# VH-VL binders against Ribosome-recycling factor (frr), part 12

Target 1, 187 residues: Ribosome-recycling factor (frr), of Petrotoga mobilis (a9bjd6)
Amino acid sequence: MAKRSSYAKEAEEKMKKTLEHFEDELKKVRTGRPTTAIFEDIKVDYYGMPTPINQVATLSVGEERTVVITPWDKKMLEPIEKAINSSNFGFHAINDGNVVRVSFPNPTIEERRKLVKAIKEMLEETKVALRNIRRDDIKKVKEIKNEGSISEDEAKKFEEEIQEILKENEDEAEKIFQRKEKEIMES
Below, E stands for the ipSAE of ESMFold2; O stands for the ipSAE of OpenDDE; V2 stands for 0.75 times the mean of E and O plus 0.25 times the DockQ between their complexes.

## First folded at step 4 (VH-VL)

Design m3 (from m1 with heavy chain W103R; framework fv_pozelimab; at its last look DockQ between E and O 0.01; V2 from the best seeds 0.00; counts 0 for: pae E 5.8 > 2, placed apart)
Fold by ESMFold2, look of step 5:
Structure m3 (fold): chain C 187 residues (1-187), chain A 121 residues (1-121), chain B 107 residues (1-107)
Amino acid sequence: as target 1 above (187 residues)
Amino acid sequence: QVQLQESGPGLVKPSETLSLTCTVSGGSIRSYYWTWIRQPPGKGLEWIGYIYYTGDTNYNPSLKSRATISVDTSKNQFSLKLSSVTAADTAVYYCAKEGYDFRSGYSFDYWGQGTLVTVSS
Amino acid sequence: AIQMTQSPSSLSASVGDRVTITCRASQDIRNDLGWYQQKPGKAPKLLIYAASSLQSGVPSRFAGRGSGTDFTLTISSLQPEDFATYYCLQDYSYPYTFGQGTKVEIK
């Protein structure tokens, strides 16, 4: 909780946005439980404008592991069905003339392990991005030291702050991963 | 595998603004640092500056007053504007990727093909 | 800014020769140095990163050495495809700076 220098605050902000992106990508990874969150990034053509499904429909968890999508305007049933069926998640949506239904079969233990492997790869990519931010901000500190704007001792202090922020964000990334892993394996 | 391609006008009049776009494919613009580098004909390479997708930039002090790098994450593109150009700004302009890659560390491992921009009346 | 000085500016060599190019930094840059090869009309190609690490797909006849201020690129047995211009780059601190280049020509 220590106060950060302005250089450390810049690194911290970039790293927090990196974690937010990681969390957003994890929402797209299915679990053993039906959720509506997986559809948040799917857009449908709404009168010529790409529009998120949740802005043109109500999404709910239905019976027998389904998500039920109820558009306010039934003319959107076919565009919604098309958008979901063309997604890379392998969903199959059916349109009964009133709602669009998407089935979530229970994944096997083997399928769950594959999902955990996929999110572990996403965690490692997130850590790479965090390390890139550290390296960039350390180079900014070296630049102002070379210009004579700060002393060698001040530069070392700022670099230590950036390293501390990296550790905090790597720890948080690990916690985010563990929560999603548990959800996948225990849902 | 990340690929980069420069685009923009090849001829710019003196005192006008040079404007180039780099299109990134095979990877997300959110993952790395995106850089412009130039090379006058028959001369060496000069680092112009970079952008990170959040909007953070850094510029070579020699160009800082005239250069602006921007990013459009929705198009997976980043761009360079260089104002008040002179004949000295005639060069091949490259876009490049920097950032950790397990195969190359923190190095410029991918470059665009380069585009010649000539400053002439 | 950190000045990078390459030597020589050009050299002539025959296929099979051992070629050594030097790069000197105006201050300690640890091992934060890369070597790039550029052929006419093409973008530079990364050969060596972190002073001595060989980039994937680069022939083992290329070797980088050095740390601090003095660095070398050695081509142990020059091949016809190695006639090019070579640049060093410090990525220790901003602004990044390149050496002025070394043109390797066929005798």
Scores: ipSAE 0.112, ipTM 0.651, lowest interface PAE 5.8, mean pLDDT 86
Fold by ESMFold2-Fast, scan of step 4:
Structure m3 (fold): chain C 187 residues (1-187), chain A 121 residues (1-121), chain B 107 residues (1-107)
Amino acid sequence: as target 1 above (187 residues)
Amino acid sequence: QVQLQESGPGLVKPSETLSLTCTVSGGSIRSYYWTWIRQPPGKGLEWIGYIYYTGDTNYNPSLKSRATISVDTSKNQFSLKLSSVTAADTAVYYCAKEGYDFRSGYSFDYWGQGTLVTVSS
Amino acid sequence: AIQMTQSPSSLSASVGDRVTITCRASQDIRNDLGWYQQKPGKAPKLLIYAASSLQSGVPSRFAGRGSGTDFTLTISSLQPEDFATYYCLQDYSYPYTFGQGTKVEIK
């Protein structure tokens, strides 16, 4: 089993950070699936104090793509409803006298296609970043070869290692993309 | 789409440190390498060095002992410091983006407008 | 460092002329060569990358040729806006090095 050079390890480290950034950006892309997280920290007036909804109510995902918000005090139904409806998140809350319900509409086929296109562009930007890392490391190898610090055979070996690492990371980026695409299309 | 703008003092005294900042707008600093290039009046272009957002740098050997490039990802900026300046460091300083796309090799496809730094007492 | 030598250092030409500028590398750089145009008081502008690939938005009268050590930039029919200084750049190996420049002047 051959060990990878320090140049290959440098490339591997930078590429791993690039893939981590890609995964983090994809987590920010909403799939339209019902979630309580967006509502938990919205502030409502509770006896003169701005208070997060999760401190005055229980939030749960219910039937028919709805988030159900059950306040511990019925007097909080109207404040919660108004806070959600006035938020810039684009949801419509309904107060039925016992709970506040927020419906998550099914994303249209066009909306899903738009999201997939956006994450595909993120994938291509990620691949560009990976190729930029590969190219930089190869130029560093050529620099030390031209200075006479390594042989032409050693330089070729290091360049091949860096190319292998690029291929591995491009394949991993594609898999990360495919998992998110599936989530969007099946949500 | 991407725009770069240099800023810093136009006059630096001999033996002091030259400090310039490049502000990047219209794109993410994380995907590309960011470069400083200079041009003395009436002369050609000299590559100074680059930085990658992780802090990795490489410098022209002629300037390595005096040059430091740093990046501030939160401000979308990168900066050049050049110590112990002399009249020979008088030049227009450019910042530039270097990157790859699917149709081309690495190139300097976007440049700042340049800022003249004069080293004089 | 890789030495880049341009010839000529300057030339005089008339509108409509064919202009050829040569760039020679001190060692094999494959096709890792770019051509840049610089007008007085302006930043350089990329014309050609990878020795022969025309940058988007650059007029087709500009053409690059060559590989290895010998490269040329040709302007097939010189226009008034083409009077400028032209630089080649090798991006094969660090440190990057530019040619000394070729000034294209009106005759």
Scores: ipSAE 0.338, ipTM 0.704, lowest interface PAE 3.4, mean pLDDT 86
Fold by OpenDDE, look of step 5:
Structure m3 (fold): chain C 187 residues (1-187), chain A 121 residues (1-121), chain B 107 residues (1-107)
Amino acid sequence: as target 1 above (187 residues)
Amino acid sequence: QVQLQESGPGLVKPSETLSLTCTVSGGSIRSYYWTWIRQPPGKGLEWIGYIYYTGDTNYNPSLKSRATISVDTSKNQFSLKLSSVTAADTAVYYCAKEGYDFRSGYSFDYWGQGTLVTVSS
Amino acid sequence: AIQMTQSPSSLSASVGDRVTITCRASQDIRNDLGWYQQKPGKAPKLLIYAASSLQSGVPSRFAGRGSGTDFTLTISSLQPEDFATYYCLQDYSYPYTFGQGTKVEIK
């Protein structure tokens, strides 16, 4: 494979970051599998400061489809429980005096279908983001060409490379989506 | 911000086909599920069906035999056809966006202003 | 289809009053319930989604509660602009279905 231009590489890096973000967001999508990722955005009152749970406690996947939250300070047990139960995420947290346990009920088929719809939308948003990167980077190549920094032939080559990179990343996005869809429907 | 606008004839004769179009702006038709909802004068709301840009559709069983929803990605529009209309189909018809957060459902977060369709001879 | 039953069908209240509307589903719909406000000649407006999540831009005097089959919309202190018809919507399963509505009128 011919070494890609620096411009194409830049585009590739941006697109890869976009895919990484897509994958990370998908981790937050509730499935039948317990995950600690869902709690990353939940904040608790820690001495008057809203603080993410993962900064005041250790989270781990427990038995029986639960996540176990072990606060570093036992005084945080009740605040954590309250924060989760009030988060509208549909989780139920129980404080047993030592840890907070969050149950992950098995989603119904209706819930699973809804989740698939959600991740479809996320996929399309990701594709839009990828295409925007292509657009912007191709525009940049054209501008540089117009400035005389690169030849017409070089510009064309770079644009083709960026287009190829887009296709590769779109395909990868689709694969990521398909894996998650399968997880949602079969977990 | 997504905006929706219904368009089509306000008067349809009995037995004819009602045809409406929803134009989407401020967002891509490919990004969301799109829905039609109607409301007879002085009555409640009835969900008609939805469409996704891939052609995936679902309809209310009460209207399934008569309703067809389509999408035109090139025009950023989706449409509703309702065949064999009667006076019972007189209603304000709304198009809406079905929103969903992966953490929680949004239901219909954006609506058109609605368009009155009267079925009369 | 899942049936949604709202109560009451109508109520009269004064500005400043606490108003509570209930919606009951014919089966368990988890938290897949939305509340909408509709004013005459206008499209419904989303107030609450996922049973208890406040839509952006909606005043905090609106609150949704409940899960499973029983849900409530509460307006803590009724304002003049709150006189309208309210609808619950289940989006748990197709077909989506609305409650029959609750008209909140001025006393």
Scores: ipSAE 0.394, ipTM 0.781, lowest interface PAE 1.5, mean pLDDT 93
ESMFold2 (binder alone), look of step 5: mean pLDDT 91; pTM 0.937

Design m4 (from m1 with heavy chain F102Y W103S; framework fv_pozelimab; at its last look DockQ between E and O 0.01; V2 from the best seeds 0.00; counts 0 for: pae E 6.9 > 2, placed apart)
Fold by ESMFold2, look of step 5:
Structure m4 (fold): chain C 187 residues (1-187), chain A 121 residues (1-121), chain B 107 residues (1-107)
Amino acid sequence: as target 1 above (187 residues)
Amino acid sequence: QVQLQESGPGLVKPSETLSLTCTVSGGSIRSYYWTWIRQPPGKGLEWIGYIYYTGDTNYNPSLKSRATISVDTSKNQFSLKLSSVTAADTAVYYCAKEGYDYSSGYSFDYWGQGTLVTVSS
Amino acid sequence: AIQMTQSPSSLSASVGDRVTITCRASQDIRNDLGWYQQKPGKAPKLLIYAASSLQSGVPSRFAGRGSGTDFTLTISSLQPEDFATYYCLQDYSYPYTFGQGTKVEIK
């Protein structure tokens, strides 16, 4: 139960949001296995309302490297097909009148290496973001010290806490990356 | 390379709200602090404030009661609103990116071209 | 807020001259000081960051020195394109503050 200052808690919250964004972006990177997770960000028109696909359909992994999307209402087949085919991910969906099927071709070794390079670049950008948060929050601590609201010794303690939180979050970012890298390479 | 471009009305009436948008291209708006800076004609530069893509902001105390900076990550844009403007708010408004090195020594490495906003009755 | 005082406010110089501009902070800002060049009608351009680090694409005739409260920008051999206004900026703590500027004019 470590006691952290309000300044350290602010830094921790910002860094946590940065890691959540990194995880969300990694979901958009396909692996060698079919997965339903890449559709979480895709919304369809459900009776005039943008609605996530998983709230109007069941998504499952089918045979032959496919994801099968079974809407609870067959009227959603066409909207779902259109939403996937219009997405930035480049998959092609086929509507057979009962389900929407999305094919996941197996990546080559070369394609997998390119995907790992892409997520490595995302990791480095995430580390830049984490270090920028440290810089900003240290500057806020200096501002409060300059105003006389805290002592020099208190400011030093708060800066040290912020640096500790950075190390914790950089370690977590690396763990998140390594899990995704392994998933990509192991198919 | 990251490129920034300001847009918005060049003329604003007194007591109204000045509203500007900065469009970021050639890079992601994420990972950096994004800043508004202004320069009255023939005068020096004044830092207005920044936004981080998560929504965190900080403002020059001289403008804090009137300034609002916001971000739209889906459009790769950030914006400034300055309420209750007077002739003293006439300036060229710049958007800028804070630089990054592991040592945190970078200042503003990329700037927009600037847009003149005139406050006139 | 940290006040940044530049001197001189203006100077006249000839091509080939060595010019020095000073910037003084009202408190210790370590090396958190940038130098900018601004030509009429243009955005400022970063020359020097972290007091002494040369920004990519900036000629080596520009040099920054100093730490703590006293900083200088030196142009070792003034070129025609160097006639501009120069600003220092502290990025040590919020709010960030600029010096008032130094106009370098042709003699």
Scores: ipSAE 0.036, ipTM 0.617, lowest interface PAE 6.9, mean pLDDT 85
Fold by ESMFold2-Fast, scan of step 4:
Structure m4 (fold): chain C 187 residues (1-187), chain A 121 residues (1-121), chain B 107 residues (1-107)
Amino acid sequence: as target 1 above (187 residues)
Amino acid sequence: QVQLQESGPGLVKPSETLSLTCTVSGGSIRSYYWTWIRQPPGKGLEWIGYIYYTGDTNYNPSLKSRATISVDTSKNQFSLKLSSVTAADTAVYYCAKEGYDYSSGYSFDYWGQGTLVTVSS
Amino acid sequence: AIQMTQSPSSLSASVGDRVTITCRASQDIRNDLGWYQQKPGKAPKLLIYAASSLQSGVPSRFAGRGSGTDFTLTISSLQPEDFATYYCLQDYSYPYTFGQGTKVEIK
């Protein structure tokens, strides 16, 4: 197995935390996915009473980035359509006689480019952090070597282990970035 | 761009603990190592130690028994405490960023303005 | 700890002069050496990193050379704003150590 020194393990632990932080930051980058949540509590007039949509209709995410609202009583189609169109959410609802559909616009090419640029900057910051960790751990190995606690051959071995761990983590950072880029470009 | 600013009392009595804080703005505290360096009046520079945002520290052996560096990532700050001070600890204290971008390799490229701490009996 | 020795400790020069400052490490530090300028009453500023790489924004009259144990900083044409103390720093291994400084006075 890959048996590594305590110095290499220290680097590996710090780099793993760095990648976890990168993944957490990428999760905060939202692509505007369709959601029923913003419509569920909109009030409609149901026989003289303001009633949430989710109490008079079934809401689901359908094909082509649409939310489909199926009222149990077809007389509610027009009230639901009107309520959504008069809301402050900026969506346009369409009543086809059976359901109400709300389209979530796809991000424009320019908007996708801006998101990709933002996550590329996050990737470069992550790589800087990884390289600074590598640099620190190598200097600690040199300090211990200069104190006479380890041999020159041992120091070289530990430095090589740290370099290998950097490469592994840089490759992993690239993969994390590529997964998010694909999500942005294909959504 | 990164900016650093030291703060803390300018006068400390002998035997007390010197406490300084460095506030980082314009950059992520998570990406770099953060350093304290001091300079007694009319003398040269002495590296005190560093901290990484995880709490990992390393100190100059000459100060290790008295120095503690801590970090508060929520405030973008890191701090130095130096215990049992004497007149020999009178110095300008600087905080500095250590690290490099992809192309440059290494630097203490940003420093605070420095704060004079006088230890008087 | 690695000891850094600068020479001279001080010098006086006229505007337009070529000034050379040397720094010697007690052991091989490869190219892990920086040069810092400190003007009176101010924080040090990075001039050169990795022995010979000029920091962004630093005038081209500053140049660093050397590797191993012997290093030099050269100012090709001294300007009034170059009155300062210059420090070398090894960042090869912890603890980092500075040279004692070289004071450059304009005549």
Scores: ipSAE 0.329, ipTM 0.697, lowest interface PAE 3.0, mean pLDDT 86
Fold by OpenDDE, look of step 5:
Structure m4 (fold): chain C 187 residues (1-187), chain A 121 residues (1-121), chain B 107 residues (1-107)
Amino acid sequence: as target 1 above (187 residues)
Amino acid sequence: QVQLQESGPGLVKPSETLSLTCTVSGGSIRSYYWTWIRQPPGKGLEWIGYIYYTGDTNYNPSLKSRATISVDTSKNQFSLKLSSVTAADTAVYYCAKEGYDYSSGYSFDYWGQGTLVTVSS
Amino acid sequence: AIQMTQSPSSLSASVGDRVTITCRASQDIRNDLGWYQQKPGKAPKLLIYAASSLQSGVPSRFAGRGSGTDFTLTISSLQPEDFATYYCLQDYSYPYTFGQGTKVEIK
């Protein structure tokens, strides 16, 4: 493959970050599969300071569709349990005296369908973001061309490269979506 | 921020077809599921149906035989047609956006202001 | 279709009062319930989603609780601007269905 221009590479980097964000957000979508990712935004009261759970405990996927939260300090068991149960995420946390266990019940078909709708919307938002990157970066190329910093031929080449990168990333976004959809429908 | 605006005739004769359009601004029609809801004067709310830009639709069984929702991506609009109207179809019609919060859809976070459609001879 | 039974149909209250509205689903809808406020001549406004999640910009005096079949909307201290009709909505399954509404009136 011919070495891509610096402008195209910049676009590619931005688009990759966009896809990474898309993937990260998808991890937060509850599919019924136990995951520690959904707890990343939950904070507990740690001696008067709101602190992320992952900074006061070890989280791991347990058996029987559970996540096991093992606090570094047993005094944090109740705060963790309380934080999760009050998080409005619909989780049910149980403190067994050693760890906090969070159950991940199987979603109904109705819930699964709704989740698919949600991730479809997320996909489209991602695609829009990718296209915006293309737009902005192509605009940049045109501006540089107009300034005389690059030739018309070079500008055309760079634009084509950016277009190609967009296509690649859109395709990747679709693949990511399809994997998640499958996870939602089959988990 | 997404904004919705209903448009169409405020008066329809019995047996004719009610036709409304919702214009979306501040967001792409392709990004969300779009819904029609109606409210007869002095009564409660009734969900009519939704559409996605791909043409995916779903209707309230009570209206399925008469309701058609369509989308025009080029105009960033979606529309409602309700055939064979009667006085019972007199209502304020709302278009709305369906939202989600990672775990589930959370119904309708953005609404149009609504448009009154009166069925009268 | 899932039936949503809302109670009461109407209530009279004074500013500062605690108001509670109940919604019961004919079947388990988990936490797929929203609460809407509607003022005369206006579109419904989303207050609570997912049974207990407060919509952005909604005052903290509004609270949603419940799961399964029984849900409540509570206004901890009624304000003048809170006199309106409130609706619950299940978005668990299609067709989506609303409660019949609760009109909160000035006593």
Scores: ipSAE 0.220, ipTM 0.732, lowest interface PAE 1.8, mean pLDDT 92
ESMFold2 (binder alone), look of step 5: mean pLDDT 91; pTM 0.938

Design m8 (framework fv_pozelimab)
Fold by ESMFold2-Fast, scan of step 4:
Structure m8 (fold): chain C 187 residues (1-187), chain A 120 residues (1-120), chain B 107 residues (1-107)
Amino acid sequence: as target 1 above (187 residues)
Amino acid sequence: QVQLQESGPGLVKPSETLSLTCTVSGGSIRSYYWTWIRQPPGKGLEWIGYIYYTGDTNYNPSLKSRATISVDTSKNQFSLKLSSVTAADTAVYYCAKEGYDFSGYSFDYWGQGTLVTVSS
Amino acid sequence: AIQMTQSPSSLSASVGDRVTITCRASQDIRNDLGWYQQKPGKAPKLLIYAASSLQSGVPSRFAGRGSGTDFTLTISSLQPEDFATYYCLQDYSYPYTFGQGTKVEIK
């Protein structure tokens, strides 16, 4: 925990939120293990309004590699089934009259490698977002220096702090990626 | 003003390692990102990679397996090594400063470039 | 990688003409675009950064515009010393990528 300027802390807070978003997106990526996360934000038409599944149903992991989706309103069974079957996630949902069941296929080695490629692309997008935060915050430091509020030496110190924070967050993004890659390849 | 100057052999044999050094003057190498860019004769520009004085690097994926950039803060220099060269690596090699002093991440200062020919 | 496409690849114009060069990115790069001028046998020189900001020492006849995916460089009154190849560069994400270049020849 190093002491840092308020300028560097602003960058740190923004980068932390960017990594949290990355983690949340990775939770939605299909793996060999059943998970509810991928379905929670799929939109269904609920009385004329697009609504995430997790706001109209409870989701749980059941037996035989299935996710069980229990809507609070039974009229939502068919819309949920259709939304999942139409999604880009490649799942097959069935409606048994009480719940929607989604079977998790056992992915092939080729399918697992495609998933790893997809999350690698998400990692690269995350790194771009981190660098944009660094760019914007360094520009703010330069503006403050030009206004005469800080010295040239202080500006350099604050820029170095922001660069250090970028490196820490890029390293953390890599670790988050590696954990998810291992999950995909080992499950 | 910051000035950059490339140096190194102008002729490299196929399969050998190309080695270039960039000397920075008029500013500290302990600030900014320092980059290598190349240009084959009559063609466009290709970004090779950068280094920060702490040793952090990032490389163009097309060159990552062969490229190594290093920094020597005591000499105010950074260097490029490119292994297993072929005729396709014949190019003018530039070093440049990646600025963020109101210039964002654009390359605000460049060396004059040095031609490296890969030939037997 | 982000692909940068310039148009035209070359043009000829007379001294005093207004010249416009365009650059298109394959994805949104915000305003993270620079324009560089390269004269024969010389290193590239930064003209415009952040899509529209004129680099210190660059003549005011050079202007950059655009954001997102579509960008232009305009030379309002072409001078003999403006004979050069012009490159756009996205510095939004690594690897940084250049356009293929636009060669401006004075008639």
Scores: ipSAE 0.000, ipTM 0.456, lowest interface PAE 14.5, mean pLDDT 84

Design n10 (from n1 with heavy chain F102Y W103V S104W Y106S S107Y; framework fv_pozelimab)
Fold by ESMFold2-Fast, scan of step 4:
Structure n10 (fold): chain C 187 residues (1-187), chain A 121 residues (1-121), chain B 107 residues (1-107)
Amino acid sequence: as target 1 above (187 residues)
Amino acid sequence: QVQLQESGPGLVKPSETLSLTCTVSGGSIRSYYWTWIRQPPGKGLEWIGYIYYTGSTNYNPSLKSRATISVDTSKNQFSLKLSSVTAADTAVYYCAKEGYDYVWGSYFDYWGQGTLVTVSS
Amino acid sequence: AIQMTQSPSSLSASVGDRVTITCRASQGIRNYLGWYQQKPGKAPKLLIYAASSLQSGVPSRFAGRGSGTDFTLTISSLQPEDFATYYCLQDYSYPYTFGQGTKVEIK
């Protein structure tokens, strides 16, 4: 509604901030989060000496669940690729002639369920925060009404507006959650 | 830093309910998962279950019919009730903080000192 | 439930020794495995998470390896404070399950 009360508008602004925070927290939930640490301990033959990969190459985190390994000597590309593919860590390495790229395995159904569980709990936390905003703002309306600043009918109207805004924001939180859930389960 | 401390009776009669509380300090209970783990004397560790501050729980199926975990955010505490106890429930009970990440999995980085509960007449 | 089998159940070692403890899962758990150290009368302490990641504050002589079903914890040069019982834990699926423990004793 174009002519919502100032009390309803205050609740709406607070709830919008809460949903923005929820969206920002969901962006931090990753389905592909590579680490270089696992590969640093793998040994390759370097001039007759078993040598850790981090002493013959630079390791960095790239996009799309990928670790990029850049050897200082291109002759080390094949040894690094073979060492990683033969490792007990279960990774798949690809040598493109300039770097070795290691992709993390696709998330299992169990891993995806754990991620969904985490974001579901974030949703429930968000809903609690929204209800707390509603509770506090309705309390404020009742206090103002008891002071005589607004009528009983005005207070009821403002409380109904705040309740309507809560419902709208709970529904939006559910939609935000469902989009992220779909992304996790289908990615 | 987060600290956890168990409290509750050290002796429980067979068939009664075991009740323990964990007090969290140095951090908010409104984050992370809060877990109970037990260890019978001379034996290994058994995961009981966890709670999230909103009331969401997950239990070990072996204990689900008897175990209830609850949380009191105003006191920064969470609690375990285990009904119909027998001598097999005699154990040191630990509360612990559970962190979680997709890549790293779950990890129990802070633990209470443990409290021995003996089930005996 | 996923069964976790540790071996050996106990071992005797001297200060400076390399000690290796093995943990085997009844099914593939990828890298969802942690190692915990417990000293007599104390709560367990996290050493390793995600099979190979060292917890902050834990000495570098501790190393975890493995993926899938077979995992090891290695202590490269055993120190007096390392005599303890060690437990692996799978966190791949509920319920979380611990191994039965490996006691590391002096001689």
Scores: ipSAE 0.000, ipTM 0.461, lowest interface PAE 14.6, mean pLDDT 84

